# Designs tried in a protein design chat: VH-VL binders against q5slc1. Part 3

Target 1, 112 residues: q5slc1
Amino acid sequence: MGALRGRWAEEEALRFLLGKGYRLLWRNRRTPFGEVDLFMEKDGVYVVVEVKQRASARFGAPLEAITPGKVRRLLQSARFLLGRDDLPVRLEAVLVHGTPKDFRLEHLVLEL
Below, E stands for the ipSAE of ESMFold2; O stands for the ipSAE of ESMFold2 at other seeds; V2 stands for 0.75 times the mean of E and O plus 0.25 times the DockQ between their complexes.

## First folded at step 1 (VH-VL)

Design b4 (framework fv_cixutumumab; at its last look DockQ between E and O 0.20; V2 from the best seeds 0.00; counts 0 for: pae O 14.5 > 2, placed apart)
Fold by ESMFold2, look of step 2:
Structure b4 (fold): chain C 112 residues (1-112), chain A 124 residues (1-124), chain B 108 residues (1-108)
Amino acid sequence: as target 1 above (112 residues)
Amino acid sequence: EVQLVQSGAEVKKPGSSVKVSCKASGGTFSSYAISWVRQAPGQGLEWMGGIIPIFGTANYAQKFQGRVTITADKSTSTAYMELSSLRSEDTAVYYCAREDYDFWSGYSYGMDVWGKGTTVTVSS
Amino acid sequence: SSELTQDPAVSVALGQTVRITCQGDSLRSYYASWYQQKPGQAPILVIYGENNRPSGIPDRFSGSSSGNTASLTITGAQAEDEADYYCNSRDSSGNHVVFGGGTKLTVL
């Protein structure tokens, strides 16, 4: 089965990143390479943000655990949405633990 | 294009073990999930467990925890499933299937490539 | 609960529309995928996500969901659609794959 239903976690992640000065360009965009949850910009860098919802708090996968296939699809999606491949792109994740009434966020920057 | 080639049929005695291989060709191996799904004669599909080779760790259905071992060899693009302490009720066709699974989001693009299956017969 | 429930059998007249359902609590959190299996063959993926068709799957196949229920709809059923259909998804935690028990579709 695929991505979790409902967008409450994505809304909280978006609110959090907007508060940190990120600018939203697109959200929930399908590309030939997959869906992009949030596509944003900060300080001249384009940012693909993956939002992950978890029902319970636990340590997420280490940054090195992101698969090459996932990284490839996210980068291809970014270049598709931008229409060019010469702009700086960063991958980030927001992990949302818990429920709408009781949640916390982890914000991860994936070095490339 | 992409194919999963499984090892051949096996006949086993109760109490023994079986190890089935699943070799991927024509595509990316290490970043996909490889699942093992069995089907007893006249029965439905039953997920046994799976592995994402780049992580090297397997996840098992509760029913098979302790009896099944799933591994992958990235250098040969081959996954393996070993089922121990065989019983007659383990007689089934064992499929491997590739799933395009986003570990971070939990999003699945489905099990899009299946092996042809490996028949395992457990008889006295 | 991590079980998925399907009716064991469903019939449709040739050319008519049929809906095959899959119910489970985890479907509130995770989408279902749908597989077709003909006798002696491996399953093939026909729908993933809510309503995405892999290349080569006819547009008479579609998916939908509401609450804890996912549905596979075949519009204008053809004789070749006679098969077993399985849904799968994740359990409530997202850690384990679960299949429904399967639905045998008979085209009359």
Scores: ipSAE 0.000, ipTM 0.574, lowest interface PAE 11.4, mean pLDDT 82
Fold by ESMFold2-Fast, scan of step 1:
Structure b4 (fold): chain C 112 residues (1-112), chain A 124 residues (1-124), chain B 108 residues (1-108)
Amino acid sequence: as target 1 above (112 residues)
Amino acid sequence: EVQLVQSGAEVKKPGSSVKVSCKASGGTFSSYAISWVRQAPGQGLEWMGGIIPIFGTANYAQKFQGRVTITADKSTSTAYMELSSLRSEDTAVYYCAREDYDFWSGYSYGMDVWGKGTTVTVSS
Amino acid sequence: SSELTQDPAVSVALGQTVRITCQGDSLRSYYASWYQQKPGQAPILVIYGENNRPSGIPDRFSGSSSGNTASLTITGAQAEDEADYYCNSRDSSGNHVVFGGGTKLTVL
């Protein structure tokens, strides 16, 4: 149960992105290279979206850290799901701060 | 094991530019950020900037903003640092180092692999 | 700017414990990493993320932090530990890396 508590955050992130004109293609897909939270499309670009609760370095190494190695695996996952490596893909994150009843979202776009 | 191989020593005139290369061999270039750190004779380590090759995103220390350009060529697994408008005070050993870190918290796994350094001497 | 401050020199007797400190406001938010540098050589990472040792680094090296201070401890110092030690961390913005001025350790 504890590990599944982030699902409400993912649902709120999805609602937010749909309101921004993103299209959902896949959700919670597992690949040989890892798991993709949300795989979306906007303006002809495929988007891998990581959804995260805020992490702090002072509480130890971040669980679910987004490192360059993680980014490479996410992009490999996107290409696996698309079956092609010539399509435009970018990585984005939605950071969720707070609780289900009182939260705020921070939307980050990472240039590739 | 993984190594970062840097270009050879250079002697430059004031006002010119220098471009130092850092090639990853025996390991994965795209899974790490690459930082450039210099050390003037008898002085400490100074971070100049870094790049995340998979993003192409570079960031620079305030002191070097406008003079330094850091790039990466993923096809050759090579990072570059170009420093312009050279002065005598730019005489230093220039190191490249790989680093892994969490983008959201800033938690660092340290610069675990370093190049041997490239000596750049600026003289007239 | 989150300058990191280190004392320029420290000494320790063979087999004794020494603590090298690094101080700066950014250390309240970000852990320090520590590097050993011997003359004519590139730095070697000895501690990262407060108290993690890379493979090949002896158990005598450990790290700790409290408030705005990070410390590198060498328990049972050996002759080969004589070197310059640098801390590094993120600046207060989190966008840049900053190094301390370095501490020269002499093993007596």
Scores: ipSAE 0.013, ipTM 0.646, lowest interface PAE 8.4, mean pLDDT 84
Fold by ESMFold2 at other seeds, look of step 2:
Structure b4 (fold): chain C 112 residues (1-112), chain A 124 residues (1-124), chain B 108 residues (1-108)
Amino acid sequence: as target 1 above (112 residues)
Amino acid sequence: EVQLVQSGAEVKKPGSSVKVSCKASGGTFSSYAISWVRQAPGQGLEWMGGIIPIFGTANYAQKFQGRVTITADKSTSTAYMELSSLRSEDTAVYYCAREDYDFWSGYSYGMDVWGKGTTVTVSS
Amino acid sequence: SSELTQDPAVSVALGQTVRITCQGDSLRSYYASWYQQKPGQAPILVIYGENNRPSGIPDRFSGSSSGNTASLTITGAQAEDEADYYCNSRDSSGNHVVFGGGTKLTVL
């Protein structure tokens, strides 16, 4: 279990978000409600970021992996990690298309 | 920018305990792991354990289980390592280091900030 | 085994390329990080993950891995690169940090 070799997509997503001024708080944190890929902060807003890896070309429906149930669990995880439920939280995704040698990123804000 | 300031050198008798402090200044404290790494004279680096302050749960190397207690105080940005039942073999420099370590995944961004070390000498 | 093994010493001529290795079964699952330590000083991080350099680390330092082996490569070694080098990673469970025994690099 844990962050194994081959987590290249998450590494690239993290590097991308750090370059956009996000701060990393936690990474790959398990909670009673599930695992949070990246938990970050930008401009006073806490951000749960899901990283989705696609091995092939054009991405499919990006929301297939992020269902209403998944959204609920991500929000519960954020509240658990913060220890309170009154702080602003945003959900985002980074889609990583391709391979370690030939990839592109797509950054999305998820509607609640 | 970020610094870890450790408490001063200690001279201790065998069988006693020592408690070393590690205060973080600058940067985020609660979301990083604080690891304790010792180095006996002429020897290599040896991980003793660590803590992620926001969760308060320490993780110990098997060799030190039962002798080491690692704690953190988020309000003062300070981590502590207490080593009990000291022996002459515990004479070493004790470092604290900040590590971006995810508790569940095991991924590490390395120990990017180190304290200057605290020399603990155990002598009769 | 959760042990990480490094050769105790290696030499390189000034300006030449050297590779320092770190071997362990857990490296199939977890990346290594690399630290430089000079006498009387705390270690400094030089490589993390497979090949990421922290700010301030010269680009002559690079990392790589294959199978159970991680490597630190210094291209165009300089006199100030003379130091002890340690790898670290996780043990097979992922719960504990382990360090290699260290490699003393001598620049000739």
Scores: ipSAE 0.000, ipTM 0.563, lowest interface PAE 14.5, mean pLDDT 82
ESMFold2 (binder alone), look of step 2: mean pLDDT 90; pTM 0.937

Design b5 (framework fv_cixutumumab)
Fold by ESMFold2-Fast, scan of step 1:
Structure b5 (fold): chain C 112 residues (1-112), chain A 121 residues (1-121), chain B 108 residues (1-108)
Amino acid sequence: as target 1 above (112 residues)
Amino acid sequence: EVQLVQSGAEVKKPGSSVKVSCKASGGTFSSYAISWVRQAPGQGLEWMGGIIPIFGTANYAQKFQGRVTITADKSTSTAYMELSSLRSEDTAVYYCARDSYEWELPYFDYWGKGTTVTVSS
Amino acid sequence: SSELTQDPAVSVALGQTVRITCQGDSLRSYYASWYQQKPGQAPILVIYGENNRPSGIPDRFSGSSSGNTASLTITGAQAEDEADYYCNSRDSSGNHVVFGGGTKLTVL
């Protein structure tokens, strides 16, 4: 029930999305298909958000790719959490570059 | 197969510089960072710094700022660590290690066998 | 001078359970990883990201953490587990990697 340690990047990603009019439904949910960092809603569409972070001395450090398998698992996790497979779902990512004191964000829409 | 192959042992005089190499295979240079970690005789592990080869971006531990330079040559998949103004306290085994570069869980999954550097008159 | 503190030595009887601890305020924000080092050899990663085990590491090795403390547990210690064990994580600034001072495990 407590906050997980080391979640500063997820907290900043959430703050950013809330500022863009997203509504938080769930965070840090585990399903049979994997973990969901943030499950949100925006304009009637459900959104699964993957948060990725990397330290960088100058910004632009390489980030681990989001594989087709991960995309598939995120979609399955969304359907499991909703209990339905007929609702509109988008997959998105927020990439966090840097440290808690000095960071930048990139916001991406992932294709199925 | 991932391997990190380091250059051979060095004996140096106080005040000189040493440059140790680490040749990486198995695709390490395309997706990972390389860090340098040293260990003085009978002592613990000490992180010196690391580099992200595809960007040439290096980061150094504060203790070594101004004395250490870490570089990478992508054409040969080789990282280098140069330490200047050598003192007897720099006598150590120097390891290169593949750095996951993950923020919340830093770890080194592959290590070179180490290069012994002895600083003596 | 060290951001992460380990006891310098610990002993365990063959077949018994031992816990090695690593303490530091940065562990509230970053997970610890653990390395085994035998004389004359490079370190080997045994646990990363709190409790993930690399392929080839026996399941008697496990990790845990609570607050500012991380622990490596060896359940049913074997003779070959005699080694130095190091924890690592980030310092309080998050900008640098730091190692604990190391714990020498003796298997009696």
Scores: ipSAE 0.000, ipTM 0.561, lowest interface PAE 14.1, mean pLDDT 82

Design b6 (framework fv_cixutumumab)
Fold by ESMFold2-Fast, scan of step 1:
Structure b6 (fold): chain C 112 residues (1-112), chain A 119 residues (1-119), chain B 108 residues (1-108)
Amino acid sequence: as target 1 above (112 residues)
Amino acid sequence: EVQLVQSGAEVKKPGSSVKVSCKASGGTFSDYAISWVRQAPGQGLEWMGGIIPIFDTANYAQKFQGRVTITADKSTSTAYMELSSLRSEDTAVYYCAREDSGYDYFDYWGKGTTVTVSS
Amino acid sequence: SSELTQDPAVSVALGQTVRITCQGDSLESYYASWYQQKPGQAPILVIYGENNRPSGIPDRFSGSSSGNTASLTITGAQAEDEADYYCNSRDSSGDHWVFGGGTKLTVL
């Protein structure tokens, strides 16, 4: 998409979400609460997407990297980027399992 | 912006150990993995190992298993690499490099720490 | 096999195209990243994920991957491109990193 650049797992997650009707607003944005991988919109809702890739079990399950503290920081990052706290925001993750040439995706909603 | 600041040069005797530090600034330390890569004079880059602070998990290249220990202190945003039983062939520049957790490249590098092993 | 093989040296005339190759079994599963290193300096990332450039890297640098081989191409080489170039990828387990031996590029 355009001048879009990214890491392989994040790029594949983006392609997957675009195929599901999501629209990209920002990539790799830094905030006081951390970095946001993908900031998107779908059906009038703003979506913060965390992308996690694991090639090996030694790095733990992808879900172990998405703690309640991380979910809270993602929400605060969304509010910072929007400049408002009254807009509908959803937090999601795309888990990428495998290697750049042979992978599968798992898409889930994060709840606080 | 993101910087990795390494400790200063070391001169060590054979059989001793050395501990090099790498302090991350300008980004969230716990969101990234830190690897250690060395380069002997006139030689290529050699990966030694890395740590993912979120999981408190370190892994090592087979050549260095048993001699290298990589640790991280989240409170100071600092990673450490300790190499024991030093030999003359351990004389090298030691780099730390940042890897995003789950992403497959090193985006920021420290300037390197020269370690000289001599009798 | 997780070893990555590079030719130790290549030369290119100013303004011409050069291709540096990296070969290893793990490259059938993982993409290579490429690093430029000048004397006395730390390596700098120039290409990752097959053909992505970090901000600040000139568009004359590009990457490609086919089978067990990854390539770094410099189209219209300039004097400042003279450096050592290293490829890097995961080993077959995905748990460890492996660097190629490095290629010294001379711009004539």
Scores: ipSAE 0.006, ipTM 0.598, lowest interface PAE 8.7, mean pLDDT 82

Design b7 (framework fv_cixutumumab)
Fold by ESMFold2-Fast, scan of step 1:
Structure b7 (fold): chain C 112 residues (1-112), chain A 124 residues (1-124), chain B 108 residues (1-108)
Amino acid sequence: as target 1 above (112 residues)
Amino acid sequence: EVQLVQSGAEVKKPGSSVKVSCKASGGTFSDYAISWVRQAPGQGLEWMGGIIPIFDTANYAQKFQGRVTITADKSTSTAYMELSSLRSEDTAVYYCARDVTYEYGSTEYYFDYWGKGTTVTVSS
Amino acid sequence: SSELTQDPAVSVALGQTVRITCQGDSLESYYASWYQQKPGQAPILVIYGENNRPSGIPDRFSGSSSGNTASLTITGAQAEDEADYYCNSRDSSGDHWVFGGGTKLTVL
């Protein structure tokens, strides 16, 4: 399957992170715990990036896009992909507000 | 400076497969996607699919589902398009084109360079 | 997945202005690019990102966009502009490329 449906936002998020010195390891990898949008490395830390696209942004509501259950499953997915539990892993999100003609990015570090 | 060089014309029988190559030169292959676009005689342009070499990800138009396979070899800067179960309706010129979707800092979507095309004729 | 609609043919007198139009729902979200194709040749990019010209494309070519419509304008058409013109954009999902059906431009 080569589906890339609804993924312009992931393209913009990846482009942004590559510009910040992140290195791409995997994209759209499935695990028993779910799918990882982007798996990256930055300064020796492995980073799971959740990308969320919203056609309209409302003040005060952006964090509701990512639930605690999703955060837990993303961490489990990272451990599964690495095959190790001793490596530094963090979760990040890129929220893409708008459309390709008119968008903004919000980059968040998720603290557990 | 940047060139996409395609393989030569092919004549194939119905039911066979064809594999067309597209070699990129003069630029960085991994920074861009490569798409395949065909054109039947006297008809318009039709997108078949593309590949993003850095993501190792290919995407296909629904019409070609199950018949087209697009691959890339980063070491030779070459993209390939294989079309199977050929029919007379597959007679066309097949173009590869460089897709700038993944160029850092760009918000634009377009094909900046095109190969000269590979003619594939399917006849009995 | 939005279809992009173009008129199949248009004519312009030498030195006059012509506008070629492309319509589709996805154009509200994505800019169109425009390609010129002459018989026996590969397409070449003439406009991208609404109104940007690649190096080597004459300044008589311009683009515009309004709602679900994109337009290519040639101001002061020349004989060498006689060609097929295709608009191209993303479908509504952003995942697939879609071409318009093409417009044959005749320079009279």
Scores: ipSAE 0.006, ipTM 0.616, lowest interface PAE 8.9, mean pLDDT 82

Design b8 (framework fv_cixutumumab)
Fold by ESMFold2-Fast, scan of step 1:
Structure b8 (fold): chain C 112 residues (1-112), chain A 121 residues (1-121), chain B 108 residues (1-108)
Amino acid sequence: as target 1 above (112 residues)
Amino acid sequence: EVQLVQSGAEVKKPGSSVKVSCKASGGTFSDYAISWVRQAPGQGLEWMGGIIPIFDTANYAQKFQGRVTITADKSTSTAYMELSSLRSEDTAVYYCARHEYGDYVAYFDYWGKGTTVTVSS
Amino acid sequence: SSELTQDPAVSVALGQTVRITCQGDSLESYYASWYQQKPGQAPILVIYGENNRPSGIPDRFSGSSSGNTASLTITGAQAEDEADYYCNSRDSSGDHWVFGGGTKLTVL
């Protein structure tokens, strides 16, 4: 996404996850495999968080927004940032629906 | 009580640079973002940029992109704003102000007292 | 350019109600916050979000929004309310903050 657009959504996602005990390691890091919005850690597990400002009606629609190719690239990005491939990594998403004056968050935990 | 303590007044020549500091006390520095807002004599408030201390990157207003650098030292709970290539129109009071990161409303809950920067030949 | 527009000045009689307005396209999507500034002093937050007051701000201060306009209302203005008032919000991108030009309130 653009550099200037959607930062409020990423800030809201970060605030939400910090409140849940996640620790921020890196934000908006570019790798050969793509950009990682938030790279976090919780309970010894490294977490790549994809943040999307989207409207989605039902369970499952968010998964279509995250293609198998995107999942693969995000996990490759995590291993690149860690410099290792033996550490536990998972992919999660935070979907931000609406505008700053009227929004809701959905937190999806995806495990392979 | 939470306070933002700013460095003292500066008098600078055109073409030089100035670095102003803002030290947070009372609260946990890493839980909040710090912005810099300036006000020229008799003029309104102008946002320059800000930083969330836990991030590696800062965000700048387009007008100041390339001339301003905002940094933070988490170990000393201090944010800095450096403005280069100073001109007479940069004469202003420079404030630091705290805001919650992830805040979907634009609001600054605590402000420093301001640092006067005068650019004169 | 000015992304948030305020009238430069407004007056109110002691004890009466005054409304200060802020207008801009980004206010359709983002809330405004309001700051009071007295001569020689740093601004202080008086309203944030639609209508939230920080601890210590008198209940005569309230906020509202409709479309691209945000308003600060002072019900029963007092002499100490004489000050400059600034609105603040995010720009249309959501990534930057912008201030209105400020409104000087005179309490007569």
Scores: ipSAE 0.007, ipTM 0.586, lowest interface PAE 9.5, mean pLDDT 82

Design b9 (framework fv_cixutumumab)
Fold by ESMFold2-Fast, scan of step 1:
Structure b9 (fold): chain C 112 residues (1-112), chain A 124 residues (1-124), chain B 108 residues (1-108)
Amino acid sequence: as target 1 above (112 residues)
Amino acid sequence: EVQLVQSGAEVKKPGSSVKVSCKASGGTFSDYAISWVRQAPGQGLEWMGGIIPIFDTANYAQKFQGRVTITADKSTSTAYMELSSLRSEDTAVYYCARVGEYYDSSGYEYFQHWGKGTTVTVSS
Amino acid sequence: SSELTQDPAVSVALGQTVRITCQGDSLESYYASWYQQKPGQAPILVIYGENNRPSGIPDRFSGSSSGNTASLTITGAQAEDEADYYCNSRDSSGDHWVFGGGTKLTVL
């Protein structure tokens, strides 16, 4: 899958979250612990958002699970970007199924 | 505001390689995909490949697989396209083009900013 | 050959409306963008998404799509609109960009 393919999905995820009252702080930030797609804030809580795109729109293809290791790395990345360990951080995912003309979004809240 | 400045014209012999540069200014270099598009004399536009600098991974058109390498140097805000095993059919103007502003648009779906082009002539 | 098909030439009388079309299977899934190119110049973006104009592009330019076809419409063509017009979109995999063959617009 090419580097250019996933970016429309990230933009749709961002538009969706902005419509839900999320505020964008950073995007596409690399840290020693990995990359953060979207770093946002909602209701005083900092939110790291992982955007996952279904590589093909084929029927029944599973989406890759977000592993405990990925969750840990996302949290570490958030703390690195904030420069603090004492702020509330929530981990979330937006799953994007399909193509720019015909897509569906699924929003998952991951806590702790 | 966003400007792309390309390197100067090149004249190359068949079988050699050429490396064209595209220096970006204005805005954040790392976040926006940069593509290379060529146009042979009297012909149409042809996408060769592109890169998103923050990921440092490139994607290439099938026709150019194995002959083109696209790279980015984030410290100098410069993208490069290197084409090897040159032949006369590679004589063309080579453009770099950057996608539009991410948050305000249809994503990476269009090429808003273009360099003026670099003429590469393969002869002699 | 490109995956996106355009007629090679079209003409329009000054002040009249012209429609340039781009056809390909990937257009059922992906939007097209449109570029104007004059001799010796780099292309410039005139329409992106289905029907969005960049700042500085006159409102006589509009876009539309239906099924596997995208269209660029110029309402009230001006002499300065004479140029080559290219559509651009993703290929069927969504991983690559593909340009149409281009349409030369002559303003009579």
Scores: ipSAE 0.024, ipTM 0.660, lowest interface PAE 6.8, mean pLDDT 83

Design c1 (framework fv_mogamulizumab)
Fold by ESMFold2-Fast, scan of step 1:
Structure c1 (fold): chain C 112 residues (1-112), chain A 122 residues (1-122), chain B 112 residues (1-112)
Amino acid sequence: as target 1 above (112 residues)
Amino acid sequence: EVQLVESGGDLVQPGRSLRLSCAASGFTFSSYAMSWVRQAPGKGLEWVATISGSGGSTYYPDSVKGRFTISRDNAKNSLYLQMNSLRVEDTALYYCAKDTYYDSSGEAFDIWGQGTLVTVSS
Amino acid sequence: DVLMTQSPLSLPVTPGEPASISCRSSQSLLHSNGYNYLEWYLQKPGQSPQLLIYLGSNRASGVPDRFSGSGSGTDFTLKISRVEAEDVGVYYCMQALQTPYTFGQGTKVEIK
């Protein structure tokens, strides 16, 4: 279970982002503020990506929102991993709906 | 280029302790889950322990749970197996193995070391 | 614990001929994420094990295309289309769906 259950979703999210020109820097890194699923870079901006998976018979139903507390922890995790406060950081989410054989992705930019 | 080198195997009496080490090189050590797999002389493979890339999660079979502890030092690219209360049936060649995935999935061991021999005998 | 059973346990083959090894699990290895958590390893005489197949049917990097994995759920097969002298050794299947991770007994492939 846990990380194991979401593995295919995280792989698909990574493949999707690589196809959009993102570079992978780190994966599944733990910090005092929590675990970062994917830590990437695009166009000189560092990106923390939260991957959420929902196996559902119906597509289009929204996944649970990423709370303000989670957004704050992801930003703190990014700053911790970079060791610097002066670098541009963006928080994003990839929502994976469905099963490995039939899925769709939603890509969201989270406000800071 | 990618290498795993085990050390620490020895001849030891039942009830004693031993610590194995695995030195990793050629890859970003902290990004991959690591495991120990053992093989008794003339026998098959037996999984012993897995640790996630960050070190935050560890997994064991009941046969070693409470006696063995897997740990890692990512700054030193090193994996360890602390073996306490050793039994004759712990006699085996102990392999260090790298997972293909970044966390504690345990799906595949893509790179293996050469092994270090532990003999538990009276 | 998931019991892994291999057959045959000893497989003498003539070079150039095909070989087939069966692996059966006491429980389904098909996770709800759609993956079969079944791997195949080869241990050549005096050497460390090497990965051949992961997630049921995917060949590991550098593994010749004469090796193929198939099956789903509880019944899996490793096939070698044309056995070569360098293919001698002990073949193990392994499940990673549940802890403890468990290996089959091993199938010894020998040249006759």
Scores: ipSAE 0.006, ipTM 0.558, lowest interface PAE 12.1, mean pLDDT 82

